VHH binders against Putative NADH dehydrogenase/NAD(P)H nitroreductase. Designs and how they scored, part 3

Target 1, 191 residues: Putative NADH dehydrogenase/NAD(P)H nitroreductase, of Methanothermobacter thermautotrophicus (o26223)
Amino acid sequence: MKLLWTSQHIKVTVHIDGKVSKMDVLEAIKTRRSIRKYQDREVPEELIDKILDAAMCGPSAVDERPWHFIVVRNREMLEKIPEVHPYGAMVKDAPVAIIVCCDSSLEKIPGFWVQDCSIASQNILLAAHSLGLGAVWTGVYPLEDRVEGIRRLFSIPEHVIPFSVIPLGYPAENPGTRDLFDPDRIHLEKW

## First folded at step 22 (VHH)

Design o5 (from o1 with L98I)
Fold by OpenDDE, fold request of step 23:
Structure o5 (fold): chain B 191 residues (1-191), chain A 123 residues (1-123)
Amino acid sequence: as target 1 above (191 residues)
Amino acid sequence: EVQLVESGGGVVQPGGSLRLSCAASGFTFSDYELFWYRQAAGIERELIASIYRGGSTYYVDSVKGRFTISRDNSENTMYLQMNSLRAEDTGLYYCAAIPSETYNLNPSQYDYWGQGTLVTVSS
C-alpha cells in the first residue's frame, strides 16, 4: 500500500480580522518556522499567557517541571540581550522575549532538565505559531558565555540555569513550509 | 558539496574602502543565516556582522556605521562593504552560513566556513 503523501499545501489563511484561527496540532507542527523578523506591533498579554500555559503542559522527567520563565518586555533589557548573546540579535527587534530557565533545586532526577526545558521551549514555539506569532529558539545552554551572560543580565541565581531565549512577535517574514518527511529514517521492528 | 568562497580582500590605506564577497554553492542560500567573522593575528575569531534570512542585520560595535552587510539570494552571494577602514580592521575575514531552521547558532560547531580573505589596513 503506497501511502500517496499528497502534499496538501496547508494554506495558512491569516484571517485579517484579528481572530487568529486556531491551528490544529499537526498543522502547527508542520508549518512552524523559525522567525527572526517581527512587525512593529505589541503582543497582547493574553497571548503570552496562553504561550506560557502551553509551555508548562509538556512532560518532564518524573513530572519534575523544573522550568521557570522570564518574560521580558522592557526595551532596554531586550536591547542588552544581543550584547551577551550576539546570535540573539533579533531579540532587540522583538516586542517580547521569554527566557526559559531550569531550577536545579526542582530536579528529581539529575540530568533530564535539558529535555524538560527543550519540551517547554518547543511548546512555546508551537503555541506562538498557532496564535499567529513568530518565534525562534536562540540557544543559550550549553554555551557557557551565553549562560553566564544571561545570568548576570537578569540576576539569575546560581542554582537556576538559563536555557533558551525566545523572542516573539508578529512575523515580518514568511519562509514558507518545508517537506521534511523521510521514509528512509523509518525502520520497521528493527534497524 | 557546500562551498563558501570569500574574495575582495587586499591592502588598503587607513580611511580606504573594500568590498568583500562570499560566493556560496551547494546549498539553498536563501535558507541560511549569513555571517562575517574576522580574525586578527593572535586574537580569537570574532563575529562582526550578520544578515538573517528576513533581512535583519547585526553589527559589532567597532564596525557600526562603517560596515554594511548585504545578501543577494539570486546570486547566492553575501557582501561586506567596508568603509573608513582602520588598522585594527586588519585580519582574515571569514564567511559563514548556517541553516535558518536551528535552535543554536555556534560558529565552532554548526557553520559552514570559507577559506577566508585577507584584509590589511596599513599606511
Scores: ipSAE 0.614, ipTM 0.839, lowest interface PAE 0.7, mean pLDDT 91
Fold by ESMFold2, fold request of step 23:
Structure o5 (fold): chain B 191 residues (1-191), chain A 123 residues (1-123)
Amino acid sequence: as target 1 above (191 residues)
Amino acid sequence: EVQLVESGGGVVQPGGSLRLSCAASGFTFSDYELFWYRQAAGIERELIASIYRGGSTYYVDSVKGRFTISRDNSENTMYLQMNSLRAEDTGLYYCAAIPSETYNLNPSQYDYWGQGTLVTVSS
């Protein structure tokens, strides 16, 4: 929400007013974009903790909660990711990345962990956006070359499956909002 | 219709320069990530350079310092300036465009590809 003072209307930006505007959930979902350019600015550990708390709030099949998260801040490790994940090159420019993993020993019912980790990954993106950060989900699973490469690079055990790599930081780009509503995708009562 | 057209290939001596172009029609580059690939005879296409919506550029080590990728969204065109060309740079060069809102930047059967432009580096 942005407010600007005028002679006829009173508008105050969140920063000018000093109030932190709580972003409506629908607005957050509709305005989140994939951000691949970041400011040279550290992300406080406190914000990462909030993001991971949100990630763990998602539902999972039979409450199995199979997810684990690796927080990567080490510059050398971030710079090596393109060697095994060539389409994750922007990760080396991010101040931090989160690797979402499935621990298969926590799986209670086979065949649902991908949905579980997808929910956690999307929650990371939304939580980051709500905190003023930009992020992007870069796919690892089911591409076996990426899975094996990331597992090797981060010493991930064989029973743990890297699912996604999510770089994040304060955004250095603003791509704007897209209008994607398509009524033809909506079917009432039947196809 | 959506189309990508590469141009600017040719025969050049080692140490020479070429500039490749990739022009889009039927869509605009403004919300796309853009890529150059090359394919030597008998080898799979390899990613060599990328330029993102925000202007960030990335290169594989074999071309870093010699090649420069750029984009001009107003002309709906991407470029690859190739300097200090070597024999191993010989190949068919392709451009690709992928919508920015993807969790997989690997160009695939669902993304836009050009037909390629041939670069030959030969004495």
Scores: ipSAE 0.625, ipTM 0.826, lowest interface PAE 1.5, mean pLDDT 87
Fold by ESMFold2, fold request of step 23:
Structure o5 (fold): chain B 191 residues (1-191), chain A 123 residues (1-123)
Amino acid sequence: as target 1 above (191 residues)
Amino acid sequence: EVQLVESGGGVVQPGGSLRLSCAASGFTFSDYELFWYRQAAGIERELIASIYRGGSTYYVDSVKGRFTISRDNSENTMYLQMNSLRAEDTGLYYCAAIPSETYNLNPSQYDYWGQGTLVTVSS
């Protein structure tokens, strides 16, 4: 606890370095890992709100913002996801999942919605990590069996395309950081 | 060079048991999701069990309660203990490993299928 002024019973919050931050953005990008094991602990709605706010901060093609999000906390629904998404089995163990969808009626540029929803999905992962949560992106699109299965399970209309299912929760594993920098992938001036 | 080698198959009677092994070389299992598949004659390979980096396990209904998947990262080996074997369990059994940092665990996106190990349950 840090207090600057104690002559009254009112407390003043003191910022040690001039900001209130959970994690530096470069640190978040470098240390984020796919987390598939979660504590039996609820994720507060306020953290989900912050994560979805971050998801919507991404750029999109001509600012089309085609994304919609389904927040799933119902145990029966979470337990049914593996029936239509066999490689998303860990979703049944998560306290909450976010389904990232494209509303094709908002699409302004054909085919760019995949980039748009990928940006939103990655922002969800980074925001969750910065808030002390673990998450993993489980792919749905472009696998038609997964797309139709998720659409059916969540009553998603035909003009809306489920893109990804992102289970999240407080992590119950710590896989550590990877060193992935590869200077051979960098080309100066030309290929 | 990345390689997966399955072993432990054989011929058993219905109700019998077998223990399959999957040994990795060229990488360590510690940051991988691991899977067992089986392929009956004339049928595509099917996922039957998985074990994740954190130890969570998942099974299809046809093997749940009879098969147990496990991993030993120090020996770089995964196992499938198969009990109460049935005629429909006959087939080639394959293991697969995918790096944990993927957004798509779809096996059609990687070509790590080894030779397989044959399990024959003779009715």
Scores: ipSAE 0.644, ipTM 0.834, lowest interface PAE 1.5, mean pLDDT 87
Fold by OpenDDE, fold request of step 23:
Structure o5 (fold): chain B 191 residues (1-191), chain A 123 residues (1-123)
Amino acid sequence: as target 1 above (191 residues)
Amino acid sequence: EVQLVESGGGVVQPGGSLRLSCAASGFTFSDYELFWYRQAAGIERELIASIYRGGSTYYVDSVKGRFTISRDNSENTMYLQMNSLRAEDTGLYYCAAIPSETYNLNPSQYDYWGQGTLVTVSS
């Protein structure tokens, strides 16, 4: 059965009119792209609240929810992030960034916090996209220089581990969508 | 297979100029983030400039105002215009390309490097 995936060019007409277009979850997943260029436009606090709400709705190991979030809007701090994370250069051009952290004291079972924070980070990306924003996951953990750089910059305590920095803003690029479905990666019942 | 070929290196006097090129093949050039690195003798490889898919650029402080990174997607080529060259700019210059849909822009962990082109600034 050849699933003819007709490449319907879903023209995401971002209607600029203040109505948050309801994007369904599958559309959000399939059309999301990493965005590293942003408009000179502020992101309303209401949208950040919705994104953070989504970030906290994912599963975690035995529901330990070890995540913390630092919301950064200060221009000086945003401009300093590339100094300790040069691959996060786009953060200086974003109106806001979210830093996802793990509080190790909240772990109930050791060794699952990376999955927990990854789920939270991905939910941030999907939620941002569904709300008409662009975002990108810039990797911090497990690179020691980046982890310690972010720790020092934001005075993060030793038992809390910076995991990711996610700049957000209204997108100023349109990279299009990708079709990555590969039936050869699907195995039925056994390998 | 991703291929990157650097060219344009050479010997120049202090205050001189060079233009490096990085010719890319084997991938969709427009969907990659592009980087210039350099490695001086006895020093670890350092990021000096980047140009993202959307056209945004980054420069390390030591090259700001002197170097300009650019890309031509129609030619699958990245450039580095280097002006006002200094002795400390001497080194092997590498280009790197990383897919845009990565959460880890760390070329050191990925094999998308060229062979490098040597830049020597000497009186």
Scores: ipSAE 0.601, ipTM 0.827, lowest interface PAE 0.7, mean pLDDT 91
Fold by OpenDDE, look of step 22:
Structure o5 (fold): chain B 191 residues (1-191), chain A 123 residues (1-123)
Amino acid sequence: as target 1 above (191 residues)
Amino acid sequence: EVQLVESGGGVVQPGGSLRLSCAASGFTFSDYELFWYRQAAGIERELIASIYRGGSTYYVDSVKGRFTISRDNSENTMYLQMNSLRAEDTGLYYCAAIPSETYNLNPSQYDYWGQGTLVTVSS
């Protein structure tokens, strides 16, 4: 059953037959949306591997690559995440979530880990989208209550900082696309 | 002008029911995540319920099974059905909206808040 979501402009053909949708990078960037509703469908491990591969392909400060990833499929754990992260309510409905973490012991220079983990998180979102999945970045860092909540829940050591929780799954919503191009934000040669 | 306007508050007896409404205008309602907060006297504002664009919901434990959050995008309105009201439910109820395309859902980062509607549960 081809669920043809006809939004007015972009037919995202979700090929049910396990064929990885070939999406070019610009399309992925432009059409990606935060998805907070998921189908009752498991995400194959192969897709998670691809997503994690993408997550590790981004640049980092002096190539420090401080990121770690916790892949969560356990229903009980997924259901507990909203208890410590109430704005991550959709995690309980996702078949899987990725927790992006920074190992501070891997930092070569201080402070750039936020950019590093942000790049990794964004790559997760883009990769997920390109693979026909929906995902959302639920902010953990720098909110202390969420950081400590996730830390406790997943027994994350003190030198490791949970950065983001990214639930993902086959999308059960179609929010459409946004046109956010603003030429007034572009300055040539000088401000 | 962007507005969130809460209504439906009032005085009810314990065990009673109220339905709150939050009417939104001035922004694309369907592209926002919606939240109900409440603030009791002398207590910090607390998140009590949320409803996301896709329909997922959150409830704080104290209201689970009693409160139901819903949204009508066609009417740009969010609702909170409150049943089996208790004295501890007394407070000022606020609605909030945050853009869906955010990674930092946080009360301090809300785009819009309403003025609040007062709910008083008393015998």
Scores: ipSAE 0.602, ipTM 0.833, lowest interface PAE 0.7, mean pLDDT 91
Fold by ESMFold2, fold request of step 23:
Structure o5 (fold): chain B 191 residues (1-191), chain A 123 residues (1-123)
Amino acid sequence: as target 1 above (191 residues)
Amino acid sequence: EVQLVESGGGVVQPGGSLRLSCAASGFTFSDYELFWYRQAAGIERELIASIYRGGSTYYVDSVKGRFTISRDNSENTMYLQMNSLRAEDTGLYYCAAIPSETYNLNPSQYDYWGQGTLVTVSS
């Protein structure tokens, strides 16, 4: 007896070896690493669009959504970032970087915009990873010299605060996963 | 516990070469970003060279082309090969290691400013 095989009986959406893959969310969270070495390969605009869509899906205090994003692909600008952020040297080797900013005129309640922009920044890292990209969050706020340097370089107005610079690209390194679960950090019912 | 020990400093003439070492104990370098700093008299401690987990290296302009940073994870050691030394290279040299999973690579200034290794470039 011969079984009939149709597309309805075999549903595979995952491709490997350089093809699109879908990653379970827990796998993405556990396997995302800071990637600072990138292939010499452009990142398509549609992937950046998906990453920024994900960045804007995070919650924010009273739904204030204070974030703005600057997408940087210009080689001259990427090469200047290390001049104002010496620990962001890898940015000059990235095909693209995203600068996460807070527009303080959008704050509805003071004191929460750092959490808001942190959520957006982490979503960028996870979305990039799920799309087969590597990324790293390079801190800007609250380091005064970095904030002012990035503001000057990108003509960011005074009421807008650059929070993070996130270079990304197809990864050229694979650091592997970490096992960081620590049950001593878990408290049942009370401290 | 992260412990780093710098060594290899000494007195050398201009145009000479010197090789610094940074040995780690209490951890392995494999998942760390590594840095060399220099502190000259009257100048704040400055980052001069970096070598990342993936092998990428970065240098400030004043040492580019003359200094080479490298790492040997099997020996748990980082090196700084310094060639074409100048009087302006005189100072205390410090190494630092930061876990690669950080959003701030700048190590705590006071956690890594212990002994150092002295390099003196003089005629």
Scores: ipSAE 0.645, ipTM 0.834, lowest interface PAE 1.5, mean pLDDT 87

